# Designs tried in a protein design chat: miniprotein binders against a7ua95r516to809. Part 17

Target 1, 294 residues: a7ua95r516to809
Amino acid sequence: ASLSLLSISDLVPDLQFIFFWMSNAIEILYFIQQKSPAYMQTIELMDDKAGSKESLLSATISANEEAMTILEEVIMYTFQQCVYYITKTLYVVLPGLLDCNPFGTEPSSEQCRRAAGVCVCAVCVMPEAVRRVVSVFQTTSDLLQQYQVHSEIQSQMFAYLFFFTNVSLFNQLIDKGPARGWFQRSRVLQIQASVKILLDWAKGAGHNHLAQKFFAKFCSTVTILASPPQQLSQMSWKALCAEHPSLKPVQLHRILTQYQLMAELGPLPIWQPSSEDEAYIYRTVDLLESFENH

## First folded at step 3 (miniprotein)

Design P9
Fold by ESMFold2-Fast, scan of step 3:
Structure P9 (fold): chain B 294 residues (1-294), chain A 85 residues (1-85)
Amino acid sequence: as target 1 above (294 residues)
Amino acid sequence: DTYEVFIVIKGPEEAIRKLAEEAIRIAEEMGAKVEEVRILEKDGEFTVIIAITGLTKEQAEELARRIEELAKKYGLEVVVLIREI
């Protein structure tokens, strides 16, 4: 059951089929969009002496509109199916990223990292849990490239995958972090190092802009939690809000509360929200992020 | 059934801090979870809000009783709200 989805490799045959059909639909849509205007202009310039030019023009417009609508629906459906299977696999492997140690217990060892089809040997240990997540992203990139999927759709795919990863990691850290000890500074530094491996992969794959945009919330959270107590205690609530605009006031308040507890800074809060933010925090019950893209 | 307790305290900062620390200690001894502690200042007036979960009805009532007794000792205004979750 759950074990069957531990690796994206188990889904590659199904994904290949879906990508094949998505690529075909995109190519046909592109052909119609490029050739239809020239064909329509040819009909419009045609001498109406044949007696059916207007009927042919009307029929051609209707047929092209219907074909484009159907192709757009096929592209949307296949895109959604790819996203569904890929994110289902990501959901299973992502929790491991929060619990692994990229620093290891042994001295540094040489490891080979692959990003955007380039293999680089580095003096760094990539944990198995991080490698599984990277494998999902790399396999997706490989399939998109293999089937020559248009770059705009490729960008949309990774935008959603990064969005999903960000929400999943943030929600798991906030919801399960206290019970798992993930808010301890040593654990947060391990999480930060693991996330850097994912961000480095994204940069190598040409998706740095998307990664910076869609990982902002989780990166802000990890940055705050990794801050030394001496440094963080010198920042006001207003300053923290300004530095971390991706975090909602209720989320920032929860993060700082957990930080204070784990750093053993006493039971009374150090960071006091503004009156406006306090009213919002008090009334807000929804702490976790939605997987629906707003 | 599981209950939550919201404590709202108003008064001087020094007295508020002492009561809040005692309230948290009592809740933790009962095995409850302190979800949130917030101190606010507006127009020179101090308010503390504490949210506690993981209590039985009897434990929530006992916590409220003990907090009200402490508030009288420190001369503070306190409101304790108990609800089933």
Scores: ipSAE 0.000, ipTM 0.105, lowest interface PAE 24.0, mean pLDDT 75

Design Q1
Fold by ESMFold2-Fast, scan of step 3:
Structure Q1 (fold): chain B 294 residues (1-294), chain A 97 residues (1-97)
Amino acid sequence: as target 1 above (294 residues)
Amino acid sequence: SERVIIIEVDENTDPLEVALRAAIEALRQGATEVVILVRGSERTARLVAIAIELALRELGYEVLVRREGDTWVILVRIPDLSEEEIRRIIEEALREL
């Protein structure tokens, strides 16, 4: 059963209020930070009258400090609330990305082609599951621009959303992948193509650097699984660890073991961890990623 | 005509959501004035007062924020109340504590 709103469009009215609060708090904070020094200097240049100047300076500093603290807390709360609602929606739509086929030829209908221009036909080509994920990111971008949220905060929000997406996709692929056949070659290529659509969107939105940074683990995983057997078999354990530094030894070992099973490589090549890494790979707590930025 | 909403702010309450939802609900039900009395942690009470002011002022409502002892008074209204009417409304709301 549905315990929550599943569509980003259903959350837009609530998100608009929260973004509005956040934007206004940021603007007021900026105003206080920019104007306070000038007013303080004006007070300091006043003729002193039996302690009135000192009292006024102390009161102004105290008032400004309190106002800034409260505004920072409002910004933090509204930011966390936006992230909560957006990631809640994102969590529901992300598994579909691992099961969709972007190479399918039947997403567009003849009705769609006749009714629409280039934009509608282009949208019909994108798999529905990928479109749902892109829609969440695009709606977030639209709201940040509509309320003129400062670029630094916009970057922080997308950093978190990309981090969340990376962890969610990685954990689902590693945990459920073997049972669902997601490590099969054809499925990996479909996943790779779907991820490329998301990364292309991020590049177009001006977030290429953030996407490359925060999708590193999932991208490394997909890259390894999509590698031809001849290429991958020529790499040592040490070389693979060096090429994929975002992966922990236990994660890399799991990925290579699944790859070996799917490719039916037999005993050659066997990617043997070092003695120290071999001890580490038995720690089950390190297999899946935490959503807490540890 | 006025409606009074009392919010006792503590660590178990989400004061922002409760305050805003209660205010919007009262206005939706036809209230021309809404008084929100926020008590509890002084830092949290100030945070709620400022957030409500920021949200509702832009929706075309007049928002007045005052401190009365340990209570933050947030008056949400349609425009054009006199200073005398404002004082009367605040005094009457505080009596409901």
Scores: ipSAE 0.000, ipTM 0.155, lowest interface PAE 18.5, mean pLDDT 72

Design Q2
Fold by ESMFold2-Fast, scan of step 3:
Structure Q2 (fold): chain B 294 residues (1-294), chain A 97 residues (1-97)
Amino acid sequence: as target 1 above (294 residues)
Amino acid sequence: SERVIIIEVDENTDPEEVAFRAALEALLQGATEVVILVRGSEETARIVAALIEIALRRLGYEVLVRREGDTWVILVRIPDLSEEEIRRIIEEALREL
């Protein structure tokens, strides 16, 4: 099966099954964690000279530790399966977000459009490419709510999904952007508007803090590309780095170098890494995002 | 061999399946490092690296990608390796080919 033929709708039955197992494993784990201390205390209070108390205590501790380990492995496996299938779907739909024009999209008079909060038809006002991305996130949110997955796990899942989205969009913009004309100001403003729709969805879904954290790099990149060339040329390298702490120096330098080629930008601020730093950072492929690079 | 797991991938392998297997091996076997050798396109290496970063982010793993001739080397590791250790690991993995 081709990645271009994948749809979130095609994966819903499999995702429902995986979410069901994950939710059940989480509930069983929490039940054991809540009840185990009380039970252990009752064993410790037993008055038994035959040594039954120590044997029972040891056996119960061992059994509980084994059960918790198995449940943790099941939760981890099912979590990774969900993330894998959802990110695989996102990978297919994300490139379209960089090519769509939200400013040219107008809802037809046929479509239902109401005041905020009730009977809002997102598909009626969003470009199809943005709608496809939002649909993946919305389906994930719906499944997490349907199976009553704990908020900590929900936050972890959206942290992973936002991290993946950020990495995918950043790498695609840097890798293909110059050749596709995506560094042109008009195209950057379209990208910025499309990303805002996605961030607004995240805010509405209660994930604003996660979105701000994990989209920081891509948002900084788009902000730089949307900035007037004259404004950028007036800033020192230190000031640019301080304004965009989510970007590694090598990433920021590549963005500015590509922007200078696409726009008639004046001389860029001087930046020269040490020979050791330059050798290290340029030996790693700079098209991929890695959050632990030095 | 005990601490490091080396996975060889050609361009016809499903990169998502390789990424998932690498993540699962790291989680279940307690590997501190995984080296993935991709003989193929840059796009395949990018997909594999991105998916592994997501899968292992919770465990604090770091993902590095380098090109060595016709081979893309994806190093997945727990942070705290020196530049010299990284070079040694890559050289050892390439010798396994």
Scores: ipSAE 0.000, ipTM 0.187, lowest interface PAE 15.8, mean pLDDT 69

Design Q3
Fold by ESMFold2-Fast, scan of step 3:
Structure Q3 (fold): chain B 294 residues (1-294), chain A 97 residues (1-97)
Amino acid sequence: as target 1 above (294 residues)
Amino acid sequence: SERVIIIEVDENTDPEYVAMRAALEALKQGATEVVILVRGSELTARFVARAIEIALRELGYEVLVRREGDTWVILVRIPDLSEEEIRRIIEEALREL
């Protein structure tokens, strides 16, 4: 990630124009869909020679079809442009979420005080890295509200962004995690806390259902890695698969293998897949998630 | 061939997602090269191919874009490739379609 790259704030002026055009195109499309039947019926009820009515009806149908095609194209392109700019920004800021510490203590002694015998310096705060991710989501929400984009399109936008975030975080953790130390228990607990801040934001914004759906895989991964060794030792392979259905067998096996290498207390059990799952454990092609699935 | 990744996309595919996937696949496999094939209407396919090129270059990858008939071919260049090697790779990728 580079600090010199554009932030979401730098993109707001350009995004405002794109959201404006997208919102207007959507409204015009709905207007045509709603009003066309009434207008067509009005023409059909007109008194005149049949050839004149048929000509007008044919012209109206053709014009409406052409207009709807153009509007659908504009909506698709503006939606894709918004997703392009927003996900480009997310890609830059997301890795920071895996390296930050939300349990940080305030550097200033002025904000660190004892209250009722308790030190208030050691609190869970929103790290700058998490704030950057939240800012991207919040700015998107603000723009959708500002231009009164239909709730269904708004839901599609956040479904896309949550899907992208989940895949990006999961793939980075699985691919780079071992080398970066992200599978160490202390790091996993920090990641879990950071993800909770992100999910809490989504809930507050009215997107809890989408967040639960699209973050399932990364949340399952972090939950497993954050589990104490004694808790995991009480679960069979079959039980773990049932508890975490979003994870593919090869993904679960990789996660448990990494967990075993980082074990802190006692021996861990041997997790044995069923005979029907055994073939899929060795399919490395299924290890990382695809960005094309949405 | 296991180190050569072929990604087939159409004009409705999100360019940023394709670029991200291609970059991750390249890293994961110690990939020598990744080939992305873009099909669609002339102008839209060209736009998608250009967007993928820009995204990949932004990620620090060296990218080569060629048009072969109705298909746009995007080659992520990890090693230095000769013109002959480039044409061989393009022909191989198109054959797999």
Scores: ipSAE 0.000, ipTM 0.102, lowest interface PAE 21.3, mean pLDDT 73

Design Q4
Fold by ESMFold2-Fast, scan of step 3:
Structure Q4 (fold): chain B 294 residues (1-294), chain A 97 residues (1-97)
Amino acid sequence: as target 1 above (294 residues)
Amino acid sequence: SERVIIIEVDENTDPEIVAVRAAWEALKQGATEVVILVRGSEETARYVALAIEMALRELGYEVLVRREGDTWVILVRIPDLSEEEIRRIIEEALREL
């Protein structure tokens, strides 16, 4: 079996099992938290003629602390297992988003704008590559709802999935972009449109705040690369840093260097880092994003 | 990427909780090898190390136990886990409750 052919739907039965166990562990934990005080009070009110009340209370406290620790670890374990399998699937489908064309020629998929009383229609379709990514997010949402997982945990899940997606797309664009032609403005516009489709899905699903937060870096990168030379060359380094606070100095410098080369703006750097940032543009360890969520 | 994880615990730690944590850390990070270091008095640390070994073996892991000075070292060799093995580990952890 090829990983390139793996579908999120193939993993649904196993994900259902893991979500089931996670939901059950959460419910057991809350049951212990809610019922433990009442049970302890019941023991306290028992007639102690048998001489065992203090021993029973001590044993119950120890057992509850032990059970809660194990349950918390099981919840963390199952959450990480879900994240692992979902991100493994995302990793396979995400590169396609950088190569697809949402401005395809399908007449039934139109985005129309009005200019001077005339309707101008640009064809914008959801490419198969984008649909595959959306399918992963939609299936995850469906499973969280099916097993009635608390909204806070659902938010944590999508926070991580959006974080992972942003890091994966950003790193791939920076690392492979020049060789694959992805820094050409026409390709950047296609990438921007594809990402917009993904962000619109997130907004419709109730995750707009998370999407805005976790896609900021990749969106900033695409915005800079899509900018006209006349507009971008008028901005100072400090102004660009202020407009794109999600980008580290080394990342912004690399993006601007690639932009200058592709736009044929000459050999001398137009955007000079401030003296405060000068040392940071050489921090190559900060160029690519880490997949670690601290 | 495959990676070695180090977990340091003292002689008062619950062996079963350590085993579950080691399994969870390995799966979270995709590690193929986990090293657990147990420090304490000779007899108590030995007992804890053996109990951790037994719990990990119940979860399906291959383990080696050594003494290095004042520390008991438990080396866990983690196989490439199938979906069925992950399911089994989850069920076993929940059954302990």
Scores: ipSAE 0.000, ipTM 0.062, lowest interface PAE 29.0, mean pLDDT 73

Design Q5
Fold by ESMFold2-Fast, scan of step 3:
Structure Q5 (fold): chain B 294 residues (1-294), chain A 97 residues (1-97)
Amino acid sequence: as target 1 above (294 residues)
Amino acid sequence: SERVIIIEVDENTDPALVAAIAALEALKQGATEVVILVRGSEETARLVAELIEFALRELGYEVLVRREGDTWVILVRIPDLSEEEIRRIIEEALREL
């Protein structure tokens, strides 16, 4: 028993086959949508032989509906398989992002990507742990472009990958943070810097809108935790809720409790929940995020 | 080792649908060649064969068209990759992971 396929580069040949299948299915679907009307018109222009034209039209409509259903199923299946492979790789590398120090660590080796005569060396200056995460996203982007996958499907892929990354990082920070020391101010500042490198990559790749939408919860969390005590102590619960609408009351309360403990601001909570939110700070079932889009 | 998939259609079949089915079947069965046989009246069979050829070339496939008597033969060359091979690759990768 061996776990050898832990690197995105090891999965590239398998992903290439799945992206090839997905790309072909998408092209066939668009071809049917674009060319079927023209062929239907060709049938309409033929001489009618005892109703053969009407029978052919009826058969063509039925067959096209069936073919489109099958192609949509194939596209969905291949999309789900790509997501499964990529997210399994992400799950292995993401914890490293919470443990890395971008201020004191350099990549173990320099790597550059060349595209259209342009050398992209962004990964050469980032920590190895961050580089591993960026490499997963970059490889995904490269494969989607290589197989000319429609831009809408590309957007759906990165929406899910960013959603998965946000949930994974948030859950690990909240659940494992105390044992790992991740709530210490120095560690939070390191995490914030690492996340910024990841978000800068997303912006450069044309996915800024998706990154803003799907990283909101984790970004809110590190922003609060990185805030100076002087600044944060001047904010009311209401102001924090307004500035960080992605956080549930129980999540915000847990974050503020950890902040208060690490900043040694005393045992009594400074941030009092509103009367409307007070019951919700005890809903432990809502503390961790689900990997399902609910 | 090469495999061949044969699709028989008549002059009343939708060329766009035939091209779609041929492309999808090629991916599912690991065939290096898919053969489409178009039978019908001389003028209509020729038109249907030409439209199928055009559609398959638009999808990026290598296509050869030959006439054999009253039948138009369209050969599609594709990569040697099947649905079973894709599934096997997925299962193997998941096992290693």
Scores: ipSAE 0.000, ipTM 0.239, lowest interface PAE 16.5, mean pLDDT 72

Design Q6
Fold by ESMFold2-Fast, scan of step 3:
Parts: C-alpha cells; structure tokens; sequence
Structure Q6 (fold): chain B 294 residues (1-294), chain A 97 residues (1-97)
C-alpha cells in the first residue's frame, strides 16, 4: 500500500496499542525505581551472622538491573515504532506545506490591516496542506495524553518529530526549491507563514522550546531567502555564518549560490564569496580523502 | 565529534534494512557521516543505491549520491543528535533516579 493513500487516522488503532505498551512499561519502570531502594535497605538491615545477606543483596541487585534493562528495551522499541510510523505519515504530507498559500485572497480586502505603514493581510488561513501536518502532530499529542505518557517522554517524541520535519522540509526546499520557484521572496514569505502556523501549534501544545531549537535550520534558510540581496551582499562570510549557526558552511554556501541565481533575474548583484571563503567551505566538506584511505 | 562509518553492501541487499542499520550505527557510535558503498552490475547497483537514498530521505536524513568507478557512493550526513541523546538520557535518568 502507498503511504499517499494512508492517513494518520488509519494508523490510530495500531498506534494506540503501541502507546499502551510504552506507557505501561514506563509506569512499571518508575515503580521499580521508587520501591527498589526501600527493599534494598530492608535487606541491608537484616541480621547476617553467616554472610548470607551479601548473597541476597547481590541477587536482588542483579534481578533489579535485569528487569530495568528489559523495560528500557521495551520502552525504546515502542518509542521507535511510534516515531517510525508517525514520521512516515509526515513525510507524505510535508511537501504540500511548501506549495500552499496561507495568506488571504484579495490583498485589498476589508480584512487587511496596516502594519509598520504597509497594508498587510494579518489573517493566516490554515491551508488544507498545513492542516494535514498539524493533524499528525495533534493526533500524536492526543495519544500521548490518552495513555498518560510522562511529559519527559512526550518531549522526546516531539523533539524527534520536529527534528524530522525540519530536515525533511530543508531537504525538499534545497533539492527542489529553485526549479519550483520556491526561492522567490514572495513564495518564501508564504512558506514562512505556513511554518509559523506549525510553530504556533507547538507553542500552544507546550513545546515552544523544542520547536525553536529543532526548526532552527529551516527557519534560518527561510530568513536568508527572505533577506534583501543588498543586505546579504554587505555581510562578510564570517558574519553570515555567525547569524546562522544551525547551517553548516556548505549548506549556507549552497543556499546563497541558489539565491544568487534567482536574484540575477533582478537588477541588483548579490554577495560573492572570496577565495579564502571558498577554501574554508571546501575544508569543511572534504570527505573523499577519508573514503579512499584504507 | 567527527566520526565516519563505512558500510559496504552488494546488489542483493535490502535497501530499507541498510537504511535502518545505517541510522542505528550512526546513533550508537555518534557518527556525523555515514558512507554506504554499493557494488554490483551497473543497472542493479544503481537501482539499489537509489532505493537506499529514498529510504534514508524518508527517515529525514540529508543524502548525496555519487558514482566512483564501479561503486555507487551514498553519503549520509547525520545531524548533531548529541542534544537529543542528552535529553533522552536525562528523561531516563529522572525516571531512574
């Protein structure tokens, strides 16, 4: 079956089962951690004239360590299964986010308002493509709440989901963006507004810190593409790298190179790297020599 | 951390299994790069390399594919997951402790 024919709703029954097992394993692990010290203390206080207490302590420690290891393994496997199926669903719906327009139609409509002296439509309509992505995150949140999964594990899951979303969107934008016109500033602003809807959802769900952290690479890319060519041409390579620490030098260089090709459709020149900057970029990407070593 | 893992596979390899194994080894060893080398007949090796690339991209990894002589080279860039690993360790440490 094709993933494009599947919705998150189709996976909910299987996900409910996996979340149920994960939640139970976490609760059992917590119970053992809370009760084990008291039991160990009880053994330590026992009368031990024959040295049998040391053997009992050793056996109890071993049994406890074994049980906790098994529970941790179950938690990790169920966690990985949830992340795997949820990310597979995300991958299918994420490309649509790059093509949608969250701004209202008719720029001169009554709903537009003036911001910083410019008339702008302040209302962001949630496009169906964005709604599909939000639905995956919301369903995940609902399942975590339904099975009362500890908040720390919830944070771990959304860290992975945001990380995956960021990398997937970044790869789609860099790989296909120039050919699809996504590097035009007007299109970049639409992408930025769509991503803001996802970030606003994350904030409402209590995951703002994770979203800010794990969307940094894609947000930096969008910020660069939305920047005026004149502003970029006035910045040094060192300054550009400092403003975008989430981007590797080779990634930043690729973004600027593609932006330069797009900007050549306009009247203004854009930034060009120096010979020293080029050497620095190549130093960070030279992996072929290590590949050929034996 | 600048650690590279090299995985060698032939034309009979399951692409999805290779992608999963590459991800697991990268996380286990803290690697920043994984190099997958695919050898075989020209057409079959190309198809296997393309399938591995697709599977890795579906998992959210940045992937570059190149041909070097008789071998298809798949370069997988592993994001710095040290923070994710630390968060996971902290979560389990809080449950543990």
Amino acid sequence: as target 1 above (294 residues)
Amino acid sequence: SERVIIIRVDENTDPEEVARRAAEEALKQGATEVVILVRGSEETARKVAEAIEKALRELGYEVLVRREGDTWVILVRIPDLSELEIILIIAFALLEL
Scores: ipSAE 0.000, ipTM 0.218, lowest interface PAE 11.8, mean pLDDT 72

Design Q7
Fold by ESMFold2-Fast, scan of step 3:
Structure Q7 (fold): chain B 294 residues (1-294), chain A 97 residues (1-97)
Amino acid sequence: as target 1 above (294 residues)
Amino acid sequence: SERVIIIEVDENTDPEEVARRAAEEALKQGATEVVILVRGSEETARKVAEAIEKALRELGYLVLVYREGDTWVILVIIPDLSLEEILAIIIEALREL
């Protein structure tokens, strides 16, 4: 068996240190930005009887630029390290989201508490696979708050985490979904419910706008696959493209093809791509999303 | 030397006691910086740095934390130094990373 960090809790001590370093570098950067203009103005107003004023000003500007550059590199490095380890953990736990059943009513013995001899199952509504994903997001939020990281950087962090989650889930569903049965109606409805739990968490955490933006592709995919045949039969190719602008023609065509293949009983309408989109439908290079695109 | 004060700390040192000692040394006349060397775990270094930053940030002191080899360095810079002096200290510390 391969040993890897399977839990976000295993990363917390290392992440606490990296977040602290990032926060410290940001504070120093802010300090320099606030003091630099006033100091440079002071030099400029100096009475230069010895002819050293120009040299002092030039040296200070050079030193300021160097310090700012080094601090920005430290901030970028620590930010990238946090993102790397958090997304590595997400990559391991995200596939479980596609295989869990959030409609399950049987809690595990480990998650149940009893009051007056009755098992209280309210705390067991969230599947373990979903709980693991939420735990990664919550731990990240807690660390950002603990070290008082500026809101702009918090937004950048969650923008990337949501982007990564969306790409990972979309690629898993499109690439492996047919073989794993994930396109079957019962499974799609379970996936939709699981994703809603993530989106509800994001809303509660103040990241609704970012979640709406970065989960658009996966949400569109799940929405189409969860649609009743009667509803989809009323929509033309152009109407579907307009309702789901986040999907590329090749992606939409693949989703609709899988929908038809998974339908067992009723006949489904044939969705014909526009002549403008037809050339792009067979570009396999455009089917899966890149983790490096923003 | 007298203008640069060095405090060595191990894993069992009370973070609040280190912060108190650093504050006392930072307030001495002629000191430009206080260097705290933490020879312990990353967790110990973080706790010590947080305690020092909490104690001294309200007084306007700048606290810089970085690693040099197996030792965590916590650098306390007196804010009444010129920006030129502060930048020189920061650049010197970060260039050695």
Scores: ipSAE 0.190, ipTM 0.690, lowest interface PAE 4.3, mean pLDDT 77
Fold by OpenDDE base, second read of step 4:
Structure Q7 (fold): chain B 294 residues (1-294), chain A 97 residues (1-97)
Amino acid sequence: as target 1 above (294 residues)
Amino acid sequence: SERVIIIEVDENTDPEEVARRAAEEALKQGATEVVILVRGSEETARKVAEAIEKALRELGYLVLVYREGDTWVILVIIPDLSLEEILAIIIEALREL
């Protein structure tokens, strides 16, 4: 299937199946962990008259250990598959977020699934490109809740999804931004507004801390690019490093260089990297984020 | 780091063997993103791309397959978290339950 045709809705049946088994495996594992000690104690208290108590205990321990191992593998596999399918869908919809004009009156053509009429909920009034991204996260949240997945597992899943989203958006912005005009102030303001909508959703969904943490690099980049030239030109390299600690020196240097070119600013000595950072600004290998640094 | 693997295929290419080798090669260098390009006869290239996709998906990798002109592109995103790390996180989370 063409990547362009992959929607989260198309994956829901498969995701439901995976979430079902993940949740069940977690519940069974929890049950074994909680009941195993009591069960073993019960066996220990049984009269040795009817057979080898030790053999029964050993067999029970072995069976429980094997069962727990299998369940752990199932949980891991299902978690990984969920993340795989969800990130695949995110990969398709995320580029649209950077090209989105949230200030445009795009008619919300999609009827809110929850309302028989024109819904004015926060999701329904979102720009289509933002709504598509939010829909992936919302669907994930709804599935996790539907199958009563433990809150910690939910947090880990969202942590990874936000991480993935940040890396994807950051890398696209840094790599393609200059060529696509995303470094133009007007476009940056659109991106900033779109990201704000996403962050507001995350806040409403109870994931504010995770969103703030994992979107830090992208948000810092957008904040710098959205800054007026008059303001940004007064900020030293050291001040910018301190205000945006999530950015590596090479990343900050690239952002400032591209900003300078876009704003038609001459060389700004105040943005010159410190002697300590000078060696790091040329580490182009560190420019783009890795999907491995979670 | 981005790694590019180019696979040229012909009518005599065994799709399964090539897919296995490509999958193994994609995983060796710790690249976060691996791009596998499959070029050659249309039918064989398609079969190879599908076989690679299947093999990598079975291993739990994020795989995107698309066509650019006469070339099949397989984008492999290798997640940071090793299966072991994911397991550790899950197990730790389950212990708090």
Scores: ipSAE 0.020, ipTM 0.399, lowest interface PAE 5.1, mean pLDDT 83

Design Q8
Fold by ESMFold2-Fast, scan of step 3:
Structure Q8 (fold): chain B 294 residues (1-294), chain A 97 residues (1-97)
Amino acid sequence: as target 1 above (294 residues)
Amino acid sequence: SERVIIIYVDENTDPEEVARRAAEEALKQGATEVVILVLGSEETARKVAEAIEKALRELGYEVLVRREGDTWVILVRIPDLSEIEIRFIILLALAEL
């Protein structure tokens, strides 16, 4: 019960106030844009000396531009505050999709055990961890609807949330996966099933295009790792690069190296980088994704 | 055309669950006005109508509830989409990140 409070529901009152202020700033901006033409027309109808009338028009234009710039900054700031708090909540729940512990204690593959032919860890991780992530997305959608936020702003919000989720899951899998056993086939298949549930939710919510775009890297990674050895061994490096353009050479090389180890395919690399990509497979600074868009 | 949603309830119906589904369906209609009719067990129908009214009002909709014989009639007014779209035109340039 107490652990259910480690969810987006704890932030709903704060998010409601932030959305309220964002909505207010939007309405003020709209009011200024609606009133500005009428006021400018009033000035233009004045029978003043050329210099005096021009000075008043110039001053009014400058004042309106400054006011609109300030309101735009307020709207952007409040939007980013919502993103910040929602992604902070996501960061707490996302590790559960990769490991057996959905409650935020340090992940361990050793806790994944089978009892009476059933994998207890898989049952716990699959329904609850996915449900918590979906709950964050659904609550966000509900709040945006409650404050009548237009669908395009909703799309921008979910673009950020999907981007963040993709980067977080990819980085955790690549950085911590080898030590935690997350590249084992049974675990990868569970991760793939969880990702499908998230993508299905996004499709149902009208965000399929965004989900396909922003989950591309993590989806490619899971697809490669879930591939049968017979199928994957028949693909060249060039073919894999063509099917998975979102992956950088160093990322693809790391994924394939882990696949070879888990599938016991031997010490020699089956997949050899192209001569053009060979220099880039050792760029360790490019291995993990940045949370900042360039 | 008028948009009408008809809900049949019995003594075993969970008012909260039915209200959630009715609210979702009303939002999908895309019309300015939606009419929801709740029919069935008298006491359960009243509880469902009250739950629907609460759920829709919490979503910011204008809701009017009336009883006509054994039927509960809920009239829902959806906010003007043109006003929302005008606000959005202003926001589109601001939120293109």
Scores: ipSAE 0.000, ipTM 0.094, lowest interface PAE 14.2, mean pLDDT 70

